VH-VL binders against b7kms5. Designs and how they scored, part 256

Target 1, 80 residues: b7kms5
Amino acid sequence: DTFETVRNTIRIESEVDESLRQLCHEERITKETWLEAAYLYLCEKPEELAQVIQLAQERLSQRKAIADYKRAKTMQERFL
Short names: E, the ipSAE of ESMFold2; O, the ipSAE of OpenDDE; V2, 0.75 times the mean of E and O plus 0.25 times the DockQ between their complexes.

## First folded at step 14 (VH-VL)

Design yb7 (framework fv_miptenalimab; at its last look DockQ between E and O 0.68; V2 from the best seeds 0.00; counts 0 for: pae E 9.0 > 2)
Fold by OpenDDE, look of step 14:
Structure yb7 (fold): chain C 80 residues (1-80), chain A 124 residues (1-124), chain B 107 residues (1-107)
Amino acid sequence: as target 1 above (80 residues)
Amino acid sequence: QVTLVESGGGVVQPGRSLRLSCAFSGFSLSTRGVWVGWIRQAPGKGLEWVAHIDYDDEKRYSPSLKSRFTISRDNSKNTLYLQMNSLRAEDTAVYFCARTSIYDSLGLRYMDVWGQGTTVTVSS
Amino acid sequence: DIQMTQSPSFLSASVGDRVSITCQASQGIKSYLAWYQQKPGKAPKLLIYAASTLQSGVPDRFSGSGSGTDFTLTISSLQPEDFATYYCQQLYTYPWTFGQGTKLEIK
């Protein structure tokens, strides 16, 4: 009984990645299997899934904001 | 000279729809790094965040209002909208539009400019 | 949702007094906190953002402190124009939420 895997490039915030790596090490699992398990678990928990989605939306917004801030700062530095 | 001016408020019966507008001046809605959104305040009550939209038209809603309210914008008119459907008595409030700016590299946001608000009254 | 609890709900003070308003978040929000002032019939006015950064044009008698879950707005010496209602807001996680407000009245 085998399953097919797909390679993905996932960029994770450094502090979260470190914490997650530590957790996976302690529990003898991988980030990949943790992500799979977490998703499958949340699929059965609609309220919890909604909460995670809200948090994920905010984090995406924050990433956009950070990118915009960096761009703005770069522009200011170029034109000062 | 950044200003926000809300309009479209009024008295409506429950179940009806209403569209609010917010005209922006002094900045462009298409400017990256600037978000805009709606906040409401029921009579004699506190502030409640309703929704906001970013420069890429990504929308975020209060979970309790997402099914009935729609935020949108027209960059050519520099105007923000709030479509309100299936209005209820509890939607009675002053509705403010606000600009949301960026603080730093941590992505912190804050609402630095507000309109004076437009009043929506839902009653039978 | 993250709940923001302000204390006190009502505060009576005199001109020249030093006053503090607290805001507690139900979970950690780092420094994603703003303070607003609102007078009757007017829109809220931003005072402090990022927990402790003073908004441009706001008198320096206003200050903000705190991180994580506990935050404080301080007015070092109350002026007549400072009597109003104050709100805290977290912008860390959707939905963004406000405290219940603190009405600062003249004694």
Scores: ipSAE 0.190, ipTM 0.812, lowest interface PAE 2.2, mean pLDDT 92
Fold by ESMFold2, look of step 14:
Structure yb7 (fold): chain C 80 residues (1-80), chain A 124 residues (1-124), chain B 107 residues (1-107)
Amino acid sequence: as target 1 above (80 residues)
Amino acid sequence: QVTLVESGGGVVQPGRSLRLSCAFSGFSLSTRGVWVGWIRQAPGKGLEWVAHIDYDDEKRYSPSLKSRFTISRDNSKNTLYLQMNSLRAEDTAVYFCARTSIYDSLGLRYMDVWGQGTTVTVSS
Amino acid sequence: DIQMTQSPSFLSASVGDRVSITCQASQGIKSYLAWYQQKPGKAPKLLIYAASTLQSGVPDRFSGSGSGTDFTLTISSLQPEDFATYYCQQLYTYPWTFGQGTKLEIK
């Protein structure tokens, strides 16, 4: 046993996932190793990490807004 | 039907603090998909977004103000707050409270209801 | 931060004129753009959201167009109540920045 790993599931936007899968295929790596490498690389680069965090926060806000819209729309249709 | 009323403005010296309030009528801060926040306008200048908070207490700030300003709410009083610390002359502005709503599946957002503003003057 | 540049800063026109105000984003913002009208001493009023969708209760002489970086607000036939300052706002990324404003005055 070289590494202890954690199994979990994540949701990724389909277009981003498709692009990532193509990259991993071409480079002969896995999504797991890509994720680990990207995080470890950014930990050593404060300016780049800050930019990635900002983008992640924007994407999180957008995903939440879309979810809130869908929930609110469903409630409106339920009352009509 | 929906109204927002700001209060708490005034004249203060640099370095001091003020707390602004925004009282809502016609809707609840707990309404799903609703974000409420603050926008300011310095004399003779344009509009500047300050901060907002959503129905489940997620907060966002203008990066330049994050260290000095804090947004909060009290749902039982249907009131939004802006705590402004270490005030500077450049914080002199009319502060508006506004509501944002989301109408489509892509999360498009806009500020559809505004208060009339409260004036903050930071002067020696 | 995304800078929003409005042009012109000042516009003088007559009742009945057709006028256009432009707004340019320093980066692509898709259609996450709103237009507001503000009269002296008053709060802004939402006119257009999603770049081109007219807010309920706003007269249809107002229209918006554009996507990406270049946006236009058009008033097809000015009325006396339209003389005000107009702002665009991007809502694509934080901070949600506004243009500097365009003051529309009567000749």
Scores: ipSAE 0.011, ipTM 0.709, lowest interface PAE 9.0, mean pLDDT 86
ESMFold2 (binder alone), look of step 14: mean pLDDT 90; pTM 0.934

Design yb8 (framework fv_miptenalimab; at its last fold request DockQ between E and O 0.02; V2 from the best seeds 0.00; counts 0 for: pae E 16.4 > 2, placed apart)
Fold by ESMFold2, look of step 14:
Formats: sequence, structure tokens, C-alpha cells
Structure yb8 (fold): chain C 80 residues (1-80), chain A 124 residues (1-124), chain B 107 residues (1-107)
Amino acid sequence: as target 1 above (80 residues)
Amino acid sequence: QVTLVESGGGVVQPGRSLRLSCAFSGFSLSTRGVWVGWIRQAPGKGLEWVAHIDYDDEKRYSPSLKSRFTISRDNSKNTLYLQMNSLRAEDTAVYFCARTSFYDSLGLRYFDYWGQGTTVTVSS
Amino acid sequence: DIQMTQSPSFLSASVGDRVSITCQASQGIRSYLAWYQQKPGKAPKLLIYAASTLQSGVPDRFSGSGSGTDFTLTISSLQPEDFATYYCQQLYSYPWTFGQGTKLEIK
């Protein structure tokens, strides 16, 4: 099987990224194979997929809150 | 000085609707990073989060209430609303409006300002 | 849903005592926890956020500790004005649930 890959850039919380890199190193896998495996695993597990989606939604809300904080602080700095 | 004042409570029959209001002073609902919402407390019971809305009009609800309750705001009046439909006896409570704001660079949010509450009683 | 269980539900203590109230989450919530004080007939007041950070204007006899699933609110020397009901709340995942409360009364 010849397979073309797509290159993506994502931003991950640094503590999560470090933990994931350590796991991948210890298990002798890559981030991309881990991500692919996790997604394929969840595709066959509707309840677990729903839980991951819920957590992802909470993390998305948290990231929006962080971005809002940074924008508010930058705006404050420009007017002070 | 930040002030939150609820209104619109009262006694209603089951199955009816009621709209609560919360008027804000000392800050604008359009302020980025500010979320506002409702928490309720049944007589002699603890606190229950109901819903909140952010400055971009994104809304979240307690799962058990989202089919019947709608949160909204009017920035020009600096006012938060809670539309409560198909009211049940279990909705009898004091309803507090509250504000969250940023507490650190992680954007963590906690209810730092509360109103004094408005009472809703659902009874025949 | 993440359930928050407070212990004890009722606590009798004397002025000057050191007391602790615990809150346990049904799953890990990191440090996304707040503590509130509520006096009869009044709205709750934020005491502690992010599990351990004291809200501005709150006396430093109040402190919070813990992370993950186990959290503690401590009052180092009770004052007459501290007799109230205390609630924890997790804000890690929706719905943002509260503990059932701990009523602290004078002995």
C-alpha cells in the first residue's frame, strides 16, 4: 500500500505535548501514528468518542478564554 | 462598583413561562472575556448551575434544562435574560445571576460577582 | 457529569478553632475548583479559585489546597463571621457542578 500523507501544523499545550512525546518515545511510535490509531479506535466506540468530543469542547472553550485574556491584556497594554 | 440586580420572579402555575432579567452596572456585557450566567438554589438545597453566555453570544446550559430554558442578553441595555418555559415544581428556586471574568493567563473562570437573587415559585 | 462530594455535611466548631472541609471529585479536575461562602438569605461569595488562590478581599485565614480529585478548604482560626455554608464547585467540564454544601455552625 502506497499512501500519501498530509502535513498538518497544530498547537498543543506544552505539558501535554511533552507527555505525548515521552510516551511516543518509550513506545517507539510517532505522534502521527498515535493520533491515527486513537481516531480509528474511537470510530468504533460511540460512547468513548462522545466523551472525547465533550472533553475537546471543554478544551476549546478554555483555549478561547486564554485567547480572550491575551487580547484583553494586549489591548490594555496599548492604552496604558 | 459592579452591581447585579435580578428581577422578574414570582408565583406561576406549572407549564407556564417566565422571563427573568438581570441588570448590570459597573461593567459592560460587551467586555471581552466576561461571561454571565444563572445559578439557582431550591429552598433548603444547594447551588445548581443553570446556564451562561459569553460576549460573543455563545451559550451553554445545564443538560437537564437546555430544552426548556433560553439564556440571552441585550448589550445596549446591559441586561441578561433567562426565558424559562414549561415550568415545573422542581424549578422552584432563588435564581441568582452571576459574572465570571479572567483570573489568570490560562483564562480560568469563576463566579466572582453575584446578584441577590429573585424567587421563582411554581405551584398550582 | 462530575459529582462533587463534600465532607462533612455539618460541622460544629468554636471561635478560634482550626477547621477543614473536604471536597472530592468523581474524576480528575486538575485545579479547576472554587470555594464559596454563603450566609443565610444572601448570595454566595467567592473565597478561593483555582483550588488554592485566595480571592481579593478575603481574609488570609482561609486557604485552599489539593488538585486532581481531593481538595480541602481550611480556616485557620474561626471568627464569628465565618459561621456559614461552604460550597465547592468544579469548572473543569460541563455541567459546572457544586458540592452539596457544608454547614459550619457555632458550638
Scores: ipSAE 0.000, ipTM 0.640, lowest interface PAE 15.5, mean pLDDT 86
Fold by OpenDDE, look of step 14:
Formats: structure tokens, sequence, C-alpha cells
Structure yb8 (fold): chain C 80 residues (1-80), chain A 124 residues (1-124), chain B 107 residues (1-107)
């Protein structure tokens, strides 16, 4: 049984990424190991996991909304 | 000329089902950025978000109501629905239909247009 | 869930008065806050979104401020039509939640 990693491209909100990067630097860890650890921790904390899911759902909705607005704005500008 | 008109409210016994309708005009749910949803208000109480649905039929529910309530729409009729099952006394409320718009910088959504509401009373 | 607490629950004031209503979130919600006005037997009306942005068509005597956990709705000079119940709402995380409301009554 060999430890293996999977390469992922993750896009993070700039403000959150900056804060997370700072935290990881201070604690001498990586964003990757932070995400792994956070998930593993939450798997054992169903109530906290539910809260994180609720927040994640809203953040996804927000990303969708922003994308929609930018698209609409671009279209408006194109046809003015 | 955005308009939302709720219907389907009434008096029902606990355990029964009821389907609310919301006829809307002045906008299309197929337009990106436009969502519609339900908010309820118990007599003499505050507002409670129930559910909403977007142009891609993605649905979000209040966790406490997800198992009993179902939001849906018929684009051909410009109508939003709320199927309410296993009704309880605490579901007694005025149910508002509302449109959800957004703010670009934050992706913030807010209810900018509301119907006048339809009353649901659950009593034995 | 995020709890929204408004204060005061009841407020008596006179026409021309400057009044403020506060809303406190149980956790940080950045600027993801909206204010609504509701009159008896009517649907709520959006006043402010993004904590401080005035909705189109709303008189500029209404203003919103705050970020994080503490927010304020201010009416600079109260008009007769402003007596109503006001609600704050957070849109930071699901489920979206409202404050319990503030009833503004005529003194």
Amino acid sequence: as target 1 above (80 residues)
Amino acid sequence: QVTLVESGGGVVQPGRSLRLSCAFSGFSLSTRGVWVGWIRQAPGKGLEWVAHIDYDDEKRYSPSLKSRFTISRDNSKNTLYLQMNSLRAEDTAVYFCARTSFYDSLGLRYFDYWGQGTTVTVSS
Amino acid sequence: DIQMTQSPSFLSASVGDRVSITCQASQGIRSYLAWYQQKPGKAPKLLIYAASTLQSGVPDRFSGSGSGTDFTLTISSLQPEDFATYYCQQLYSYPWTFGQGTKLEIK
C-alpha cells in the first residue's frame, strides 16, 4: 500500500486564498494538507460538516450569480 | 411590470398535502440571474425562507423543510409551485412568492419583488 | 444556522425623528445583509442590500451601514409612511435567515 496523490486544479477566492496561505505559512503546513486534514476532521463531525456544506452551497450560488452578472454585463456592453 | 400572484392556500388538517402556485409575469426564469422562491410568515411572527429555484432548476431548501416540501416550476405557464406534504400546525403561515435578484460584486441575492401571499392554515 | 438579532423589537417615534435599528449576526457575514420593510397585510419591500446599497426607488432618507456582525438601518427623518415593521436578512450561508423584526410605531 503506497501513498499516492492526485493532481487537482482548485480556484479559491482571492481573499480566502490569501488568508489561508498566511495561515499555512505560519503553521508550517500546505494548503493541500490543510484541505485533507479539514475534510478528515469534518468527516468525524457531522454537525460541523453540515454547517460547512451550507456555507459551501451559498458560496457556489454566489459564484454562479457573479458569473451570471458578468455575462449579462458583457452582453449589454456588446449591444449598446 | 414584474408581478407575482400566489394561490392554493386554504385550511387543511395535519398530515394532509397542499400545493401552492405562484403565477409570475414581467420576467422569465430562463433569464440567467433570475431566481424565484418561497418565504413564509406565521401569524404575528417574522419571515422564514423556505426554498428557491434558479433558471437551471437547481433547488435550495431550508434544511428543516426539505423532506416535506418540494419546489418546482412550469416555464410554459410561468408558474412556480410549492408541494407541501405531511403538513403540521407549525406550517400555518402566509406563503409569499418572491423573485431573487443579485448584486455583482458579492454575488449577493435578495428578494426584490414579492407577491401578496396566500394563507395556509393547518388545524385539526 | 446563523441567528439574526434585531434591536429594538419595538420602537416609538415621531414624524421628523432620526431613528436607527440594529441587527446582529451570530457570526461574521461580511456585507451579505439586506433590509426589508413590511406594512400590515402587505408583502415585504426591499430597502437595502449588500448592507449599504439603497434599492432603486427607495427614498434616500433610508441608509444602511455595518459589516461583519453588526449592522444598522437608519431613517434620517421619519415620514408618516415609514411606520412599519423592518427585517434584516443574512445571505451569507444557507439557510437564509431573518431577524425577528422591529416594529416602528407612531408615538
Scores: ipSAE 0.507, ipTM 0.870, lowest interface PAE 0.9, mean pLDDT 92
ESMFold2 (binder alone), look of step 14: mean pLDDT 90; pTM 0.931
ESMFold2, fold request of step 15: ipSAE 0.000, 0.000, 0.000; ipTM 0.596, 0.641, 0.598
ESMFold2 (binder alone), fold request of step 15: mean pLDDT 90, 90, 90; pTM 0.928, 0.927, 0.928
OpenDDE, fold request of step 15: ipSAE 0.006, 0.013, 0.459; ipTM 0.678, 0.688, 0.867

Design yb9 (framework fv_miptenalimab; at its last look DockQ between E and O 0.75; V2 from the best seeds 0.00; counts 0 for: pae E 15.0 > 2)
Fold by ESMFold2, look of step 14:
Structure yb9 (fold): chain C 80 residues (1-80), chain A 124 residues (1-124), chain B 107 residues (1-107)
Amino acid sequence: as target 1 above (80 residues)
Amino acid sequence: QVTLVESGGGVVQPGRSLRLSCAFSGFSLSTRGVWVGWIRQAPGKGLEWVAHIDYDDEKRYSPSLKSRFTISRDNSKNTLYLQMNSLRAEDTAVYFCARTSFYDSLGLRYFDYWGQGTTVTVSS
Amino acid sequence: DIQMTQSPSFLSASVGDRVSITCQASQGIKSYLAWYQQKPGKAPKLLIYAASTLQSGVPDRFSGSGSGTDFTLTISSLQPEDFATYYCQQLYTYPWTFGQGTKLEIK
């Protein structure tokens, strides 16, 4: 057994997932192979990898902000 | 009423350090969803975002300033800080503190409250 | 980094004029765009957020439009208090960059 895989579940923004699903369908690849290829490709390109990491950090911050807003709205509705 | 008051500006020599403060009233820095930060404006120039910090201490910096500037806060004093090390002539500017809060269900944010600014001059 | 380019850099106009200031992003930013007004010696004031939504207390002669890369701030009937410098800012991706500013002067 020279090739081992790990099962993972991820949550992706619906518009991004829809676009990625369409790309994978048209190119006859899977989301998993796309993820692996994208990561391995970027490992050889330090400047491009840095840009992807920055975008990922910003998306993480935005997801946190949305969660905070929803919690604050729920607390507001509970009090009146 | 929300107010922001900066202090700690002054004239310093290159290579020295300076610490700016911003005192807040009318809201708490610990309020969920509140982000606060610094924007600067060099003489005769436009606005430049420097850094911000959110309610649970997550920090972001302008990439060119990250190695020399540190943002922090003290919730018990309701005060935001900017530690500026290894100052250079190009750091000469008016430094504004500013706040963002919620605007819609996606948590979008824009700087809605600003202080009057404090002036930092770095000269040989 | 996303570059924000304002046009024009300087604008000379008379009271009562309709004026427009444009802001172009170097890549798509959806509607994550704010407009600010700054008068000499004062802090900026938020006018428009989310590209087109008017901030509370801002006169309705101000309006914003656009999405993606091209945005416009319009003043429908210029008033004496509107002579100032105007900045756009994108808040879509870090660093949260500003345009270089548009100075609106009395003709």
Scores: ipSAE 0.000, ipTM 0.660, lowest interface PAE 15.0, mean pLDDT 86
Fold by OpenDDE, look of step 14:
Structure yb9 (fold): chain C 80 residues (1-80), chain A 124 residues (1-124), chain B 107 residues (1-107)
Amino acid sequence: as target 1 above (80 residues)
Amino acid sequence: QVTLVESGGGVVQPGRSLRLSCAFSGFSLSTRGVWVGWIRQAPGKGLEWVAHIDYDDEKRYSPSLKSRFTISRDNSKNTLYLQMNSLRAEDTAVYFCARTSFYDSLGLRYFDYWGQGTTVTVSS
Amino acid sequence: DIQMTQSPSFLSASVGDRVSITCQASQGIKSYLAWYQQKPGKAPKLLIYAASTLQSGVPDRFSGSGSGTDFTLTISSLQPEDFATYYCQQLYTYPWTFGQGTKLEIK
């Protein structure tokens, strides 16, 4: 039996990516299979899933804030 | 000259609905990096974050209040709203409107401007 | 949710005193910590953000320190206008949560 994979481009924060890469290397798994397994695991744990969602929402907000800051800084530098 | 002025508070019975308003000036929500939200404070108690909304109308709620409260805005009126449904006694509080801003490249945010608050009392 | 625990809940001090208020997070929040001052019947006022950055217009007798789980707000020399309730807030993970507050009273 075979299964199909979907190609995704995922951007991960550098520190998280590095630590995740190290973990995957040590455990002889891939980031892809880690993500799959983590999601499947959390699907069976609604409380933990909720916590991960909350954290993910904040991280998205932070990314947005960082982007806004960089934009503002660029504009400031342009007009000074 | 950033100002936030809350209104709409009052005394209501449990189960009823109430809509709070916050008129703001001195800034625009269309400006990137500027968010506005609600924080409440029960009598003699601490502060509790309720919800906020950003310039792209993305909303975040306290999980315990998400099912009953709705945050919205009218940019043409420079006004923020909080629709409160199925009110409970524990919702009794002063409700503050606040601006959420950012500072550094780490995406750190904080509430830098607050209104004086509007009082909501839920009692039978 | 991340719990923020302030200590002490009440503090009595005199003008000119050096005082410190601590805030402990139930988990690591890096530097995503703010301090607010609130006087009776008034809205909170931002004092410190990013754990240690002084908000514009706030006297430099106020300072913040810490990272991870333990944070401290320090007032180097208390002034009469500093007697109020102080709150810490984490902005690391939703829902954003506050400490229970520290009431600073005049001795």
Scores: ipSAE 0.292, ipTM 0.825, lowest interface PAE 1.9, mean pLDDT 91
ESMFold2 (binder alone), look of step 14: mean pLDDT 90; pTM 0.930

Design yc1 (framework fv_maftivimab; at its last look DockQ between E and O 0.70; V2 from the best seeds 0.00; counts 0 for: pae E 3.4 > 2)
Fold by OpenDDE, look of step 14:
Structure yc1 (fold): chain C 80 residues (1-80), chain A 121 residues (1-121), chain B 106 residues (1-106)
Amino acid sequence: as target 1 above (80 residues)
Amino acid sequence: EVQLVESGGGLVQPGGSLRLSCAASGFTFDDYGMNWVRQAPGKGLEWVSTIQWDSGSTYYADSVKGRFTISRDNSKNTLYLQMNSLRAEDTAVYYCAKDIFRFDSWTLDYWGQGTMVTVSS
Amino acid sequence: DIQMTQSPSSLSASVGDRVTITCRASQSISDYLNWYQQKPGKAPKLLIYAASSLQSGVPSRFSGSGSGTDFTLTISSLQPEDFATYYCQQSDSFYTFGQGTRLEIK
């Protein structure tokens, strides 16, 4: 069998990335195949998928809030 | 499909006031920060103002601070720019632009076609 | 404030040419750098974000590189529709644009 892949760049929170890296190492899988498998699994689990989506939304909101704070702070600091 | 449509531009005398609107559609408006960016005739792009998605905090370029006010009505999916004490140097096409968050920072992924503001005696 | 300086301000090129535009920030902005394309009478269009990430729908002949203070936009083989003005933009402290680079037909 053959398949095509798409190259992606992902920025993951350091703590989560490290934990995921360790898991992949222990289980002899890759981060890529983990993401694929996790997504495919969740596609067949609507309740679990909804929970993951909610968690992902919360994490995104936190990341955006941090970025908004940072750029606001940067603007304030330029006058100091 | 994301759409941003500016309106309210026109001719105004120095010292006058004008209110711009930007009608947004095709995305969840209240989830995103919005911006005004202007471009004087034959010149480059200049960021004017941002209203953030979360608190609605507002920020301004030094050139317009104290004179312009950015606001939004999420119930109408509309962004506004109240411009007071207008000056000749405020003459420009005014674009509204949508924030997008990727890779721990922001980009302007969608722009309106702009509305022209001319300040002249 | 963060100042953005593009080079050159204008250049002439032919279809098929390799074109490079540079952008310099007055201070480090990490990779918080975006590139936009603008054609006359039109709104700017996002090409590249995070210094090197290609926006969806943008041809692969466009590429971006750099970090810190020095950045480049490259068009590997110029096409007729690529003649336009290009702007770099920092997004470390809200937004600041370079002065623009006008790419004209030779």
Scores: ipSAE 0.739, ipTM 0.915, lowest interface PAE 0.7, mean pLDDT 95
Fold by ESMFold2, look of step 14:
Structure yc1 (fold): chain C 80 residues (1-80), chain A 121 residues (1-121), chain B 106 residues (1-106)
Amino acid sequence: as target 1 above (80 residues)
Amino acid sequence: EVQLVESGGGLVQPGGSLRLSCAASGFTFDDYGMNWVRQAPGKGLEWVSTIQWDSGSTYYADSVKGRFTISRDNSKNTLYLQMNSLRAEDTAVYYCAKDIFRFDSWTLDYWGQGTMVTVSS
Amino acid sequence: DIQMTQSPSSLSASVGDRVTITCRASQSISDYLNWYQQKPGKAPKLLIYAASSLQSGVPSRFSGSGSGTDFTLTISSLQPEDFATYYCQQSDSFYTFGQGTRLEIK
């Protein structure tokens, strides 16, 4: 109880999650400590943080486009 | 604060036309898809139409396809619904609702107060 | 056409009760399901998105569960302000709403 924590739910692409799980296992750390460390490190590096944000925006756009395609396709298939 | 304000409802005869408007504020209108959802008096909710931010991707419920046209003017932060060939079963409160993509899914996170359309002889 | 069926269509319960409302989809919709609350004369209000995620500002007594075809909304301890009609809604193929469940409080 020395640190206040929050519980969060996230969705990670399966292959990325597998790679992250393997890294954390090999380095004997947890996903939550990796996430905290990555964010804290990037906060001290404005240019690197900007690059990560740009990549995150691209991934979000791609996931959004896939989701939009899927819902349009599902609508077309409701009566064959 | 997000605000959605519908207008343009009223009494119209069967076969007539009506154009609804939804004025949006409190968010970047161009970033979000927009929807019309209707509710007949004493009945449940029915999705009517969706338009994406690019104005070219539009989708309609079968019950209104060919009769209703959804559009938007991003320079005026305004959503429209052109309703033609109106029928008695189109009588409803029409809600404007904001689309959001969150947690890999689509959701209607903010709704307007609605505008009443009555189709009656 | 994804059909959404809610059960029950209506129920009456006392303050403090645990209330459960179910929703079934005619085909699998993964967890693309939202829950809304609507009070008389008002627009619907989002409660739960992605089957189980609580919308900001919604009391923690509300929770959602399920995936695939079977979904549940639970109110753990009913309050007087919870009198309303509740709708489930699939978001896998744009939107289809359940017929609604009217919750009346004694």
Scores: ipSAE 0.286, ipTM 0.799, lowest interface PAE 3.4, mean pLDDT 89
ESMFold2 (binder alone), look of step 14: mean pLDDT 91; pTM 0.933

Design yc10 (framework fv_maftivimab; at its last look DockQ between E and O 0.75; V2 from the best seeds 0.00; counts 0 for: pae E 4.2 > 2)
Fold by ESMFold2, look of step 14:
Structure yc10 (fold): chain C 80 residues (1-80), chain A 121 residues (1-121), chain B 106 residues (1-106)
Amino acid sequence: as target 1 above (80 residues)
Amino acid sequence: EVQLVESGGGLVQPGGSLRLSCAASGFTFDDYGMNWVRQAPGKGLEWVSTIQWDSGSTWYADSVKGRFTISRDNSKNTLYLQMNSLRAEDTAVYYCAKDIFRFDSWTLDYWGQGTMVTVSS
Amino acid sequence: DIQMTQSPSSLSASVGDRVTITCRASQSISDYLNWYQQKPGKAPKLLIYAASSLQSGVPSRFSGSGSGTDFTLTISSLQPEDFATYYCQQADSFYTFGQGTRLEIK
């Protein structure tokens, strides 16, 4: 059997990406294998999965709030 | 399946009022911002107004500020546009569109089929 | 106010052709640029978001590129269902649309 893979793009905060690149380099793994391993690990750990989901929701809310502020601020600046 | 269905369009005289509705289904309505976008006959698209998921913030194009009011009733999964002091230049098809946040930016990922508003004396 | 200018305003092409449509913003909008397809009598449909990301269910013959002020929509091999009007739209300051590019069968 061979792996069936999909190509995907994601956007990661630069400080987090730098830290993840360093970890992957030191451990001699790839970003994609880290993501797969993290998800598979959490599938069997409901309480830890819930914690990760909670943090992901908080980060999403922060990114949306920043984006809302930016688009409202950009509109105001064009009138000034 | 995401569905957005506009209604409430029609013929109205200048200075008149109309209220448009947009019934939403197929997604969790109160998780998303909503928009009105209009298109005059034979012309391009013009953004009209945006409302946040919780009605906490609203934004309007300069051409409609003070005359149009966007609102929503999350218990009925319905978006509204109250249009007052209508002018001939408000004649257009009015689309309801769903706001989505992806890749740190905003996009209109689903649109209704529109409702026609004609302002003519 | 961010102005969006599309080029060309219209063009005629044959099935199988490669088609390129450009969009220019009056100010930098980073990659906050969306592309829509609209057929006569129908609502617009989202094709591309964030300048280059393909919306779910859109054929891979569509692609987008660009950042800052200059953006491109490409259809690599035109199909009969691709004849429509195409709009770019900035999402940096709510929304402004380009004037549209009408693509017709030659």
Scores: ipSAE 0.217, ipTM 0.779, lowest interface PAE 4.2, mean pLDDT 89
Fold by OpenDDE, look of step 14:
Structure yc10 (fold): chain C 80 residues (1-80), chain A 121 residues (1-121), chain B 106 residues (1-106)
Amino acid sequence: as target 1 above (80 residues)
Amino acid sequence: EVQLVESGGGLVQPGGSLRLSCAASGFTFDDYGMNWVRQAPGKGLEWVSTIQWDSGSTWYADSVKGRFTISRDNSKNTLYLQMNSLRAEDTAVYYCAKDIFRFDSWTLDYWGQGTMVTVSS
Amino acid sequence: DIQMTQSPSSLSASVGDRVTITCRASQSISDYLNWYQQKPGKAPKLLIYAASSLQSGVPSRFSGSGSGTDFTLTISSLQPEDFATYYCQQADSFYTFGQGTRLEIK
């Protein structure tokens, strides 16, 4: 079998990335195939998918909040 | 399809006031921060103001701070820019632009076609 | 404030040419750098985000590189529709644009 792939760049939180890399190493898989497998598995698990989506939304909100805090702080410090 | 349509531009005298609107569609408006960016005739782009997605916190360029007010009505999917104490140097095309968050930073991924504001006596 | 300086302010090129535009930030902005294309009478269009990531729908002849203070936009083989003004934009502290680079047909 043959298939086409798409190159993606992602930025993962350091602690999660390290844990995931370690898991992949131990299980002799790649981060890429892990993501593919995890997604495909969840597609067949609507309740679990919903839980993962909610978690992902929460993490995104946290990232946005951190970024907003940083630029706000920079703006405020400019006038000090 | 994401659409942003600005309105409210026109001719105004120095010291006057004007309110711009930006009608948004094609995305969940209340999930995203919105921005105003302006461009004087024949000049470059200048960020004017941002209203955040969460608390609605507002931020302004020094050139407009104290004179302009950014706001939004999520029930109408509309962004506003109240401009007071207008000056000749405020003459520009005013764009509304949508935020997107990627790679731990912000990008303006969609822009309206702009509305022209002319401040002249 | 973060100042953005583009080079050159204008340049002339021919279809098929390789074109490079540079952008320098007054301080490090990591990779929080975006590139926009603007044609006369039109709104800016996003080309590159995070210094090197190609926006969906943008031709692969466009590429971006750099980090910290120095960034480049490259068009590998210029096409007729690429003649426009290009802007870099820092997104480390809200937004600041470079002064623009006008790319004209030779």
Scores: ipSAE 0.733, ipTM 0.914, lowest interface PAE 0.7, mean pLDDT 95
ESMFold2 (binder alone), look of step 14: mean pLDDT 92; pTM 0.935

